# Ledger of designs, part 24: miniprotein binders against Rap guanine nucleotide exchange factor 1 (epac-1)

Target 1, 139 residues: Rap guanine nucleotide exchange factor 1 (epac-1), of Caenorhabditis elegans (p34578r516to654)
Amino acid sequence: CGYSVMAGKAEKILEYVLETRIDALGDDISELDVFVEDFILTHDAFMPDNTVCNFLKSYYFRTPYRATRDSITDSCTEEVRCKRRVVQFVYVWCSLLRVNFFLNPVTNSFVEELFCHVIDDRKRLGGMEDILTRIGSIR
Below, E stands for the ipSAE of ESMFold2; O stands for the ipSAE of OpenDDE; V2 stands for 0.75 times the mean of E and O plus 0.25 times the DockQ between their complexes.

## First folded at step 26 (miniprotein)

Design TO3 (from TN3 with L8R D26R Y51D A90L; at its last read DockQ between E and O 0.53; V2 from the best seeds 0.00; counts 0 for: pae E 2.8 > 1.5)
Fold by OpenDDE base, look of step 26:
Parts: C-alpha cells; sequence; structure tokens
Structure TO3 (fold): chain B 139 residues (1-139), chain A 101 residues (1-101)
C-alpha cells in the first residue's frame, strides 16, 4: 500500500517534469533545468530506470480525449507534443549520463524501442521530423 | 562559491564513475566512488550549508548505499531549506518508507 502510494507520487513528479519543465527547454541544453537535472541524477535510488522508461512509454502513447470535431487538430498536436516531450527528456537523460546511458541495458534498449516508435509515428503524424532527428542524434 | 561548485562537480563526476563501474560489474569499486562522492558533498555543504540541492544529492548517495537514515536526514534538511522542493519531499517520503516509517 505504501509503495503504491509512493509510486504514484513518483509518476506525478515525472509527469510534472514532462508537462511543465521539459517544454521550457530549447534545442540547446546549455540552460538545463535544475529540477530536471536533479531528477535524472537521483531517481534511481528509489525509482528504477525501468519504471521511468515504462512511464515514458505510456506517456509517449498518450492520446488526448477527442471530445469534439474541432478538437481533432488540437488532439493531434497534443499527441505530437507528448511524443516530443518524451524524446526531449530522453535526450537530456542521455546528455547527463553520457556513456552510462548506453552501458545501462534498460536505457539502451528503451532508446532503440522509442526510435522504432518514432519512425512508425512519422509515417502517420505530422510534425515528427524534428522528433526523429532528435532521437536519431542520441543513437 | 567557486570552491563549492568544484566540490559539487567533482562529487557528481564520482557518482557517474560509480554508475559506470556498476554497469561494468564492479560494484565494490563503485561503492568506494560513492563514499568519496559523499565526502566531496560534505565539503561542499560545509562551504554552502544553505543549498538544498547539495543535501538532495548527498542524500541520494547515502540512499543508494543503503544508508537511509542519513539519506532521510539530508532530505529533511533539503525540505527545511526549501519547503516547496518537490523532489526532496518525494525522496524524503521514499526514504521514510524504506525505513518503515
Amino acid sequence: as target 1 above (139 residues)
Amino acid sequence: SSEDRAYRREAWELVLKAWQLRYRGRPEEAEKEYETAIQHFTEAIRINPDDPRLYLRRGYAYAYMGDFEEALADFTRAVELDPEYALAKLWLAMAKAALGE
């Protein structure tokens, strides 16, 4: 029970990072958000890498609720936005961990999986080109 | 201060080195790096005792080494210094849970 509650809180923090902190990051990570940095560097004591990756995967495939016809364009934009946030997070993650990102089989496998998903999504979604470029740069 | 930043930077480089050692199947050597990192964080904290991020980072190192009591103390201090420090609050809660509190 206690673990589940804590896991939920951890997920909320990660969601917060993606939705509020990652968007503020530009292509140049020289101005890295200190909160994002600290999360990436300290999470593994309590939140395993596979848990982070699983959350990111779920977030990547998050589809906004389509309530109205007018929301279709907005929903597509939001869908791509979620995907962008995940890829950007992974990019920052890789930049901070350096060689360790690829030495870790969890993150190494995840980036490859994510890359495949990005390729697939580029076929059906507009606005994925920059995302593909970004994830390609970390492989 | 510049000295504080130097200790902080070196501490994290040691942590990253520890990670690398773990991934290469050298956990005992990794532990030594964590211990050294903790020492560097301690020096940084001595110089700048009001930086909540230093406590967060040292607390992490303690937590990873299984010293959740020291981790809890550090996370507590981080929250005291910055009550809105969401990450510190989260790790504090997790450290408490690890201790059965």
Scores: ipSAE 0.787, ipTM 0.916, lowest interface PAE 0.6, mean pLDDT 90
Fold by ESMFold2, fold request of step 28:
Parts: structure tokens; C-alpha cells; sequence
Structure TO3 (fold): chain B 139 residues (1-139), chain A 101 residues (1-101)
């Protein structure tokens, strides 16, 4: 495949979106961020859907090292924040693509898997209710 | 201005329509939409030549049509206007690779 040289750059851009852009969209999706919109609508040229989904899954399960060193409460909050970012990204992705998101078996299967992970995590983590509501509104 | 915003909005809607046509296996119809979008972005650029997002989005249309010399020029201009725009830098690198650089 001709995309391997660009894969590292694409992953860093997706990580940038999750860490710096997606939280601002959580309160006001009506003000769509041009950077986020452009990434979602053009990523197929440089980062296939399955690569995006695999990165999102990896990010969803992150447990930041420095948070666990300082406080158990801070560690759980940061773990939940990673999960919230992934679910918000998928929510925006589905909102932009509408029916095309679900016609794609890769993205359709991923949101089903993500929903199951959110349900499991709700059993052990506080602060998951808004995340469950958001993922449940995606089909 | 309101005229500039109207050209930008119409051009972007044509790019989205072209994306859907490509996805559904109708690439010749997508090319017509990209060509029209390029015309509208070009008019928006004439009115507002310092907006890097106009060059970036016109560059997408060129790149999806395979016109990588034109895309390279637009991505170069977008990076000149905003050197910290990571997506513009990624697309610039992709256009260079497509041209054998």
C-alpha cells in the first residue's frame, strides 16, 4: 500500500484532534470545527477506516501513566476522558457521513463494538452516563 | 463578506456531493462537481486571497481529480499562509509524493 510513509503523520494528526479539538465540540456541535470536518471527510486518502478505528480503540483504552502516579481519582477521570473523546469523535463522524457511515461495514461494526465497551466500562467507572447516552444515540 | 461566504459554502457542498458520487462508483459525475467547486473556490479566492482554507479545499478537489500539479500549488499557498496547519502540510507532502518528489 502506498500510505505507509504518511501513517505516522496521520496518527499524530488524529491524536491532535482527540486531545485538542474534540472536547470543544462536546458542548456545541452546531459550531463544527473546520479542521475536524476536513480530517473526517478526507482521511480516506491517507488513513483507511480500519486504521482510524484501530487507533480509536487503542486510545479508548488508554490509562495515562502520570495520572496514576498522582491520584487514583485523577487517574479514573483521565481514563474516562479518553473514552469520552473517542465516543465524541465517532458521534461527529456519524453526524457528518449520515447513512454512508452505516453502509460501510468497517465503521458500522466498530460502533457496535464500541457500544459494548461503553456498557462494560459503565459497570466499573463513574462518569460514563453521558458517554453511554452519546453512543446510544448513534443508532 | 456575504458574497465570499456564499461561494465558499456552495463550493464545499459540491465537494461533499462529489465525495458521495465517488463512493457510489460514479467518478465521471464526481469530476463535474469538482470542476464546478474549483470555479467557485477560485472566485472566493479572488475576493479573499489570504484565507488558507480556500486554497486547502480547492487543493482537495484538484487532488481527488488527480490534478496534482494544481493541487501542489494550492497546498503550497495554504502552508505559506498558515505554516502550522498540519492537514495542509500532510496534503502538501502527499502531492509532492504523487509527482515523484
Amino acid sequence: as target 1 above (139 residues)
Amino acid sequence: SSEDRAYRREAWELVLKAWQLRYRGRPEEAEKEYETAIQHFTEAIRINPDDPRLYLRRGYAYAYMGDFEEALADFTRAVELDPEYALAKLWLAMAKAALGE
Scores: ipSAE 0.428, ipTM 0.747, lowest interface PAE 2.2, mean pLDDT 82
ESMFold2, look of step 26: ipSAE 0.348; ipTM 0.659
ESMFold2 (binder alone), look of step 26: mean pLDDT 81; pTM 0.774
ESMFold2, look of step 27: ipSAE 0.336; ipTM 0.678
ESMFold2 (binder alone), look of step 27: mean pLDDT 82; pTM 0.785
OpenDDE base, look of step 27: ipSAE 0.787; ipTM 0.917
ESMFold2, fold request of step 28: ipSAE 0.302, 0.379; ipTM 0.629, 0.718
ESMFold2 (binder alone), fold request of step 28: mean pLDDT 80, 80, 80; pTM 0.759, 0.764, 0.763
OpenDDE base, fold request of step 28: ipSAE 0.686, 0.687, 0.685; ipTM 0.870, 0.870, 0.870
ESMFold2, last read: ipSAE 0.309, 0.278, 0.316; ipTM 0.648, 0.580, 0.685
ESMFold2 (binder alone), last read: mean pLDDT 81, 80, 78; pTM 0.766, 0.767, 0.735
OpenDDE base, last read: ipSAE 0.683, 0.696, 0.684; ipTM 0.868, 0.874, 0.869

Design TO4 (from TN3 with L8R R9Y D26R Y85R M94A; at its last look DockQ between E and O 0.57; V2 from the best seeds 0.00; counts 0 for: pae E 5.0 > 1.5)
Fold by OpenDDE base, look of step 26:
Structure TO4 (fold): chain B 139 residues (1-139), chain A 101 residues (1-101)
Amino acid sequence: as target 1 above (139 residues)
Amino acid sequence: SSEDRAYRYEAWELVLKAWQLRYRGRPEEAEKEYETAIQHFTEAIRINPDYPRLYLRRGYAYAYMGDFEEALADFTRAVELDPERALAKAWLAAAKAALGE
């Protein structure tokens, strides 16, 4: 259906945002990427919040496809990078929507779920400390 | 301009208010806020007609209200003003799909 097509396109945009735009964002939101902001503020028309959250969850648990023996260190870093990108995106999302982010049961529940995943991952992955701090500041 | 920024921010605050109303089970009131937001975006566009982001955001508001024809028009204008903006192109395509084009 037409809605499914729209959702698919939105997912591609979200993936693009995560892979190319999120890493450039600093802690200061004053320099927020206009593209990222526009996506967050406009996606609801074509991609509902639950779909966004589901995609983010999938991206969070994304494992590097090409785990070559020589890239094990790279694979771990990439794994953490994906997790960082998701948490950073959620942080920006929360910053833009303010109280509405928490009033929405979908995004509210997603933050709690994500927080639990970050806690679990900190036990097994290095470099998760900053990610934990960031997600903790949202809840 | 300062006036343009003022209308943009005010419009966005109305969108946030609309979302809050929706989350509280008051969709009819939310729609009124979206309509008001559209009016503010329209005024902002009057002041700065060459700002693609304004069309994009107004288009979103139209799309949320189910008015995909108006959304299509706004997304079209946004792409015309900034053909390299990937997001505008994507939403234009999405709006076309919603209309069966």
Scores: ipSAE 0.058, ipTM 0.483, lowest interface PAE 3.1, mean pLDDT 83
Fold by ESMFold2, look of step 26:
Structure TO4 (fold): chain B 139 residues (1-139), chain A 101 residues (1-101)
Amino acid sequence: as target 1 above (139 residues)
Amino acid sequence: SSEDRAYRYEAWELVLKAWQLRYRGRPEEAEKEYETAIQHFTEAIRINPDYPRLYLRRGYAYAYMGDFEEALADFTRAVELDPERALAKAWLAAAKAALGE
C-alpha cells in the first residue's frame, strides 16, 4: 500500500527533526522552526498519530553505549539527550495543537505513558529533572 | 510584498483553524476554511509566483480536501523552487501514491 512506502520516508523525516531541529528550540514557541511546525501540522496525511508515538517511544529508549571515566556519577549524556529530544518534540506538538492534543486519546494516552517513563528514569539517571519539569508542564 | 504577505498569513491561519475543526469532528466546517485558504494562497501566488511556501501550503489544503491532483501540482512546484525542503519531497511522494502514480 502507498502508506507503507511513505512510512519509511516519514520516519526518516521525524528522525531528522529530532536529530537536527529540536535541540535549538527553547521554552518559547514563538521562535519555532518552520520545518518543525510544518511537520507537526501535516504528518497525519502520511504518518498516523500512533505511528508517530511508537517511533518517539523507540527513540526515547535509545541507549548508545560508551566508555565512562566515572561510573559513580554516570556520564551517559547521549541516553538523556534522546529522552530530552522526545519530550521537547511532544512539548512543541502539544503547544501547537493545544486542547486538540488532549482530545485525541492516542496522543493524550502517550503523554501519560511518557510522564511515567520520565519518573522511572529519574530514579536511575542524572540530568532528568529539567525533562521531568518539561513533561509535567504539558499535563 | 506587503499585499501577498497579508494573503498568505490569513490563508495559513485558516488552514490551522480547519485542522482544529477536523480534529473536533467538524469536517464540513473545515472544508469551507480550506476552500477559503486556497483562494487566498492563489491570490498570493499571483502576486509572488516564486515563493515556494505558497505552493507547499496550498498543497496541504488540497491534500486535506482529497484533491490530490491539485496537491501534486503544487508540491511539484514547491520542490522545483526549493529542492532542499525534505517535507515537500515527502508530500510529493504522498500525493503520487494517492493518485496511483
Scores: ipSAE 0.132, ipTM 0.488, lowest interface PAE 5.0, mean pLDDT 76
ESMFold2 (binder alone), look of step 26: mean pLDDT 80; pTM 0.771

Design TO5 (from TN3 with R9Y D26K Y51D P52R A90V; at its last look DockQ between E and O 0.53; V2 from the best seeds 0.00; counts 0 for: pae E 3.5 > 1.5, grease 1405.353 > 1400)
Fold by OpenDDE base, look of step 26:
Structure TO5 (fold): chain B 139 residues (1-139), chain A 101 residues (1-101)
Amino acid sequence: as target 1 above (139 residues)
Amino acid sequence: SSEDRAYLYEAWELVLKAWQLRYRGKPEEAEKEYETAIQHFTEAIRINPDDRRLYLRRGYAYAYMGDFEEALADFTRAVELDPEYALAKVWLAMAKAALGE
């Protein structure tokens, strides 16, 4: 149906945010991207929190296509990059919603789940230390 | 502008309050806050009629309350003010879809 097609577009916007806007964000919220802010604050009219979290989870575990041997290192870097983007997004999300982030059982549960995944991934992937620190600061 | 941001912030704080009320199991009180927020956005828009973010945020409030016709109008205005802003276009499309258009 038309709604389902549009829902797909909403997911594409989230993907766009992760891939093009999140990397440019610093640690200081004062420099928050307006697009990211607008998305975080308005999405739940059309894209429920569960949908956002599910997408973020899928993105977190996204495995880059490995076409060549030379791409292995790049693939690993990209894997960590995806994980970083998700955690950074959640960090911004928490910063904007403040107490509401934890009052919402969906986001509250998701950050705990994500934290566990980050811990697990830190055991096997290099470059996860800063990601762990960031998500740890949310909890 | 900084002034526009101030108006946006003032109205949006009511939305955030509505969220808190919802999460605390007070949906009726939350609805009242949304209604108040819409009124504040309306006043802010009167003062700042060219601020696309005010339309975007008020449109959200309307959409959340199930008033997709008003949401559509606001998102339309937001897109008119900035046709390149992808988020407004997507929300506009979503509002249209909700109305069966």
Scores: ipSAE 0.764, ipTM 0.904, lowest interface PAE 0.6, mean pLDDT 89
Fold by ESMFold2, look of step 26:
Structure TO5 (fold): chain B 139 residues (1-139), chain A 101 residues (1-101)
Amino acid sequence: as target 1 above (139 residues)
Amino acid sequence: SSEDRAYLYEAWELVLKAWQLRYRGKPEEAEKEYETAIQHFTEAIRINPDDRRLYLRRGYAYAYMGDFEEALADFTRAVELDPEYALAKVWLAMAKAALGE
């Protein structure tokens, strides 16, 4: 629709999905969260795929906010959590759309880009192996 | 029951097929799939008239076909059934904008 106010609300809805709904999903999506399903299948009307992918990339690279009492281990765990959420969202997105996900050059290109980022991050962050397995299963 | 869920998923599969047809530049074929999906959602609404999900999803199909008066009615009902469902509010606002309201 091209409505700017709708786009701003869409980004907040996507952030809500990542923060609150995506962690509970597993490999078997037969019990898929209705809110997540609705967003994935309808967002193209108010949030173009490129905008979704750009937001996901931004979220993937979030660094934890440093607190005076924060430990490096806690910071690394939170950083990895953000990456896990993005990969899980993409996994659900692909699982729902199947071949249609890969016929779209925007989403297909994003998966390849994301895979490269996961590979790089595995070299420097502990806890990335499950994330690497998940993104590899998409390809 | 599992049969009710299978029926609802079949209607949703028609929406996914319509999406593919629209992507491939076949909007007339996509509309036929949306029309069939709407019939299935309408039957499911007769069975469970208080399920906000059915109104939301039928509303999506109407909106993708450009039938914004019908979509508005469905999104209005969905918001009445669950006023805190943010995605329904987004679609309600889009339907109102399309109708000049």
Scores: ipSAE 0.261, ipTM 0.624, lowest interface PAE 3.5, mean pLDDT 79
ESMFold2 (binder alone), look of step 26: mean pLDDT 81; pTM 0.779

Design TO6 (from TN3 with L8R R9Y D26R Y85R A90V; at its last look DockQ between E and O 0.43; V2 from the best seeds 0.00; counts 0 for: pae O 3.8 > 1.5)
Fold by ESMFold2, look of step 26:
Structure TO6 (fold): chain B 139 residues (1-139), chain A 101 residues (1-101)
Amino acid sequence: as target 1 above (139 residues)
Amino acid sequence: SSEDRAYRYEAWELVLKAWQLRYRGRPEEAEKEYETAIQHFTEAIRINPDYPRLYLRRGYAYAYMGDFEEALADFTRAVELDPERALAKVWLAMAKAALGE
């Protein structure tokens, strides 16, 4: 249906946000990117919360490949970058929605699930400690 | 620029308030906040007619009120002013679909 076509476009927009806008943010969201804010406050019209969470989970587990052949260390760095992007996005999402984020069972459950994934990944990946701190501050 | 900034910040706060009311199941109260936000965006546009975010955000308010002809015009203008803004294109497509275009 028309929502299905919009969901496909919405996934590409969310991917763009993660890869471009989220990387530019720091810990301080007082300088929040207008594009990110607009997406978070309007996505319910074309991308339900469970669809957003499912995409974020899929993105979290990506192992991106570069055209130039990379060492195992470079591959791990890119994998951790994807995880950092997802956790940062959720941090911004929670910061904008406040209590409303946690009143929603879908988003509340997703944060708990994501925390468990970060804990597991810390066991095998270097560079996860700042990510663990950030997701812990959301809980 | 400072005058248009004051109008658009007030309007955006009203859009956020409307979003919270809608989320909590109070859509009629949200509609009144969107109406006021639209008036403030309209004043900001009069002062600064080439700022694409004004049209995009006024378009959101129109769309959530069901005013899709007005939303379509605003999203069209936002895309014309900033063709690389993917979110504006998504909303433009949604407004067209709502109008049967």
Scores: ipSAE 0.200, ipTM 0.601, lowest interface PAE 3.8, mean pLDDT 79
Fold by OpenDDE base, look of step 26:
Structure TO6 (fold): chain B 139 residues (1-139), chain A 101 residues (1-101)
Amino acid sequence: as target 1 above (139 residues)
Amino acid sequence: SSEDRAYRYEAWELVLKAWQLRYRGRPEEAEKEYETAIQHFTEAIRINPDYPRLYLRRGYAYAYMGDFEEALADFTRAVELDPERALAKVWLAMAKAALGE
């Protein structure tokens, strides 16, 4: 029961990281957000890698529900934003764990899966070029 | 300080090495790397005793070694120094649970 409660909190923290901390990270992650780093390095205590990956996948395919018609352009932008955040998170994750990221079959497999999704999405969404470049750089 | 950073980075590199060793089925060697990392974190803490992240990372290494008593102490200190650090609280709770508290 305690683990379940903690897992729920972990998901909220991960969502918080994606929504509020990842966008502030540039290409140069030399000044990495301490909060993001701590999460990546310590999440295993309450949120296994597979659960993190599953959450990231769900977030990647998140479609903003906006009831207003005027928000189609905004919705597309938000869709790409979510995708960018996930890829950026994975990039940071890889940067922190280095070879260990690829030695882990869960994260290794997830990168390949995510890469395929990015390729597919580039065919239908604008603004995916940088995302593709980023995900490609960690393969 | 530059000296503190040096110890932090070196310690973390050892942790990463330990992880790699574990992935390769060499847990005994991984333990040695964790122990060395802990020593480096300890030195870094000596230099900067008010840096909560150092306690968190050292506690993390202790936890991986199964030393939850030392981990508990470090996580406790980390939370004391930074009560708003959510992940430190989580690890503290986990360490307590591991010890049956």
Scores: ipSAE 0.065, ipTM 0.473, lowest interface PAE 3.8, mean pLDDT 82
ESMFold2 (binder alone), look of step 26: mean pLDDT 81; pTM 0.783

## First folded at step 27 (miniprotein)

Design TP1 (at its last look DockQ between E and O 0.74; V2 from the best seeds 0.00; counts 0 for: pae E 4.1 > 1.5)
Fold by OpenDDE base, look of step 27:
Structure TP1 (fold): chain B 139 residues (1-139), chain A 115 residues (1-115)
Amino acid sequence: as target 1 above (139 residues)
Amino acid sequence: SSEDRAYRREAWELVLKAWQLRYRAWQLERKGDPEEAEKELEEAEKEYETAIQHFTEAIRINPDDPRLYLRRGYAYAYMGDFEEALADFTRAVELDPEYALAKAWLAMAKAALGE
């Protein structure tokens, strides 16, 4: 019950993180965004790992909302952007939790699943090479 | 300050350690060893307590940082001390009304207390 009530709010927060905070992160996450860090380390109380992963999966496959006015090229760019954000988030997540990330079967399995999706998407989408490199570095 | 950063870092490392212990406890419960699981949970509580001390010192140095209150409140909440958690989350929101995580945790703490 507690998770259900808070889940909606938590999802909004996670979406906010993905859309506004993740892109600003560079390859060197030594100076991690404090908001991102706080979310990753505190979400467990109101949003379990499996819910986070499910949301990330959904976001990974998100189609651009503004596709009606955007060129096909713009839509593809946005699609890749969503994928990049998810992979970057997971990278940060792994970096913060370290071994605990891999000891958790939920997050461990999600990385493997995400890796497979990235491989598949690289075959059909441009701009996925860096994403593949990043997800590969997590494993 | 360097002192502030040290307290923040140490506190958070303890929180992560406590998280690991809780996870192990969960695994032990699933394996049918609740007694050993309880031991891990007790150890986790000790780590949270120590973390709270470190956050308290950090707050002493930076009393207007909503993030510190959020993190300390988190530790209190996982210890089941929702009254103290509520106080910290409240302070965090007061300092930063747009702090989404703090607001979410505040709502949780209120719910836990029946408010």
Scores: ipSAE 0.081, ipTM 0.518, lowest interface PAE 3.3, mean pLDDT 83
Fold by ESMFold2, look of step 27:
Structure TP1 (fold): chain B 139 residues (1-139), chain A 115 residues (1-115)
Amino acid sequence: as target 1 above (139 residues)
Amino acid sequence: SSEDRAYRREAWELVLKAWQLRYRAWQLERKGDPEEAEKELEEAEKEYETAIQHFTEAIRINPDDPRLYLRRGYAYAYMGDFEEALADFTRAVELDPEYALAKAWLAMAKAALGE
């Protein structure tokens, strides 16, 4: 149906945001990327919140392949980068919606789930401390 | 450029407020309070109407900014005015053919109109 096609297209747009826009955002959101802002505030027309959260969870656990001199180290660094991107996206999402993000049980539950994953991943991955701080500041 | 910033900022804050009202209405429907949900939606419509006016003034100042058309189109689409939204999304894509979000909204507006 047209709903399903639009949701699949929206997932590609979300992947684009994570790959190309979210890394450039600083901690201060006063100069927020208009593309990111627009997506966050309009995605509900074609992509339910739980679908967004499911995609973010899938992206969080990616282990991208890269051919480099030290591919094992680069793979671990890129794994942490994917996790950082998801947490940064959620941080921006919460910052735009404020209390309404947490009044929504889907997004509120996702933050709690994501927090648990970050805690677990800190046990095995270096470079997670800033990510833990960021997700902890949300809740 | 700085002259249209006031209209853009004010209009976007109204869109954000309307979005919050719409999500509150959705929550009220889930709780079985559709009358209160309707009140929130009516307030959201007023906010969208005001935002449309502000985006229209910003477009007069800067008619070549595709984001102004995209954002005015959002407001039209959320109010169910899909003909007006289609026109705005079409203009946004004309101004920036690589604007993926505008293309997605254009496709959605066409589907809503049965095109």
Scores: ipSAE 0.188, ipTM 0.557, lowest interface PAE 4.1, mean pLDDT 79
ESMFold2 (binder alone), look of step 27: mean pLDDT 85; pTM 0.809

Design TP2 (at its last look DockQ between E and O 0.66; V2 from the best seeds 0.00; counts 0 for: pae E 4.6 > 1.5, pTM E .777 < .8)
Fold by OpenDDE base, look of step 27:
Structure TP2 (fold): chain B 139 residues (1-139), chain A 115 residues (1-115)
Amino acid sequence: as target 1 above (139 residues)
Amino acid sequence: SSEDRAYRREAWELVLKAWQLRYRAWQLERKGDPEEAEKELEEAEKEYETAIQHFTEAIRINPDDPRLYLRRGYAYAYMGDFEEALADFTRAVELDPEYALAKAWLAAAKSALGE
């Protein structure tokens, strides 16, 4: 199907969004990044919602590749950064789709799952408090 | 301009509305009510058509903005108008060859037409 053929490219696009566009977003999403907005609104052609969520989940639990050369502290910071990016992306996603985000069982269930992960991670990782606040505001 | 922003906003709101209708249609199909699902899809198409009109006006104001072509092409694609979608995605890529989303949709449109 069309999704499978473009899956690799789509993942690269989403990764690009997470790594280069999400960090620049503030709490006020009124000035939302144009590229992020376009991705959220038009990804259906090449990446269905469940695939997006699965990728985000994988990214959330991503272990930094350069962790071998960095201090343990640096690796932990990078780990939290990935988690923050995912939660921020979901926050933007929810803000754009509004009620439609919650009417979709895929995205709705993903938020709940992500919330549980954030709660668990807050117990073991520093710097998760703001992330927890953000994911909690989506529910 | 303020006019441009208004057209963009209205167009996007219509796209979101159409998305909701399509989702409801999907639910109805799963419940075994394809007839009602079709009604929702028809309404969704009307919303996309209106969105296309708004994007067209926005493009009139800003003919060199690749984002507008991407978004209009998106609406065309969901209406099944892949030829028009292809044209818009092509234009978007011409305006911005590094526009990843436009390239992805362009590939999708080509695939749809080749089937």
Scores: ipSAE 0.265, ipTM 0.644, lowest interface PAE 1.7, mean pLDDT 85
Fold by ESMFold2, look of step 27:
Structure TP2 (fold): chain B 139 residues (1-139), chain A 115 residues (1-115)
Amino acid sequence: as target 1 above (139 residues)
Amino acid sequence: SSEDRAYRREAWELVLKAWQLRYRAWQLERKGDPEEAEKELEEAEKEYETAIQHFTEAIRINPDDPRLYLRRGYAYAYMGDFEEALADFTRAVELDPEYALAKAWLAAAKSALGE
């Protein structure tokens, strides 16, 4: 009961990170956003890893719809952006935990699953090449 | 200050080490070696205790940084010291009412205490 409400609040914080903080991160992890670092290193006391991975998977497959004609982004570009955000988050997560990320069967299995999804999406979506490179560098 | 940053960094490295020890203990329990798992958990507790000391020193130097209270509260929560964690998360929210992560962990600590 109270635990489920706590997980829902943490999921909204994870969504906030994906939408507002992760795009500003570059390839160099040495300059990491403190908010992102704090979330990654504190969430497991309050939000199980499998809950994080399930949310990331749902976010990865979002297909935003734009109803307005004068939008400067199309649906395909926004879809790829969601996928890029998830892969970047996992990259940062793995970089902070290093070998412990892969020793955990939940997070290790998630990277393998995510890699397969990126491979599949590359067949139909442009702009997936950098995402494929990033996930391939993880595992 | 440089001294504050040094205590903060060292404390966080100890929290990461404690996390690694707890994960190894989990693996040892699955392998049917609970005595060695207990040893790893005891070592993890010592690392959390040392990290809390370093966060406390960083707070002494910079008492208005809400992130220091978030991080010390996290270490307390992992040790099961939820009253201390609640106090630290409360202070973090007082210092920065817009600190979404501190508000979430405050709610979690209250839930753990049955509030």
Scores: ipSAE 0.192, ipTM 0.545, lowest interface PAE 4.6, mean pLDDT 78
ESMFold2 (binder alone), look of step 27: mean pLDDT 85; pTM 0.805

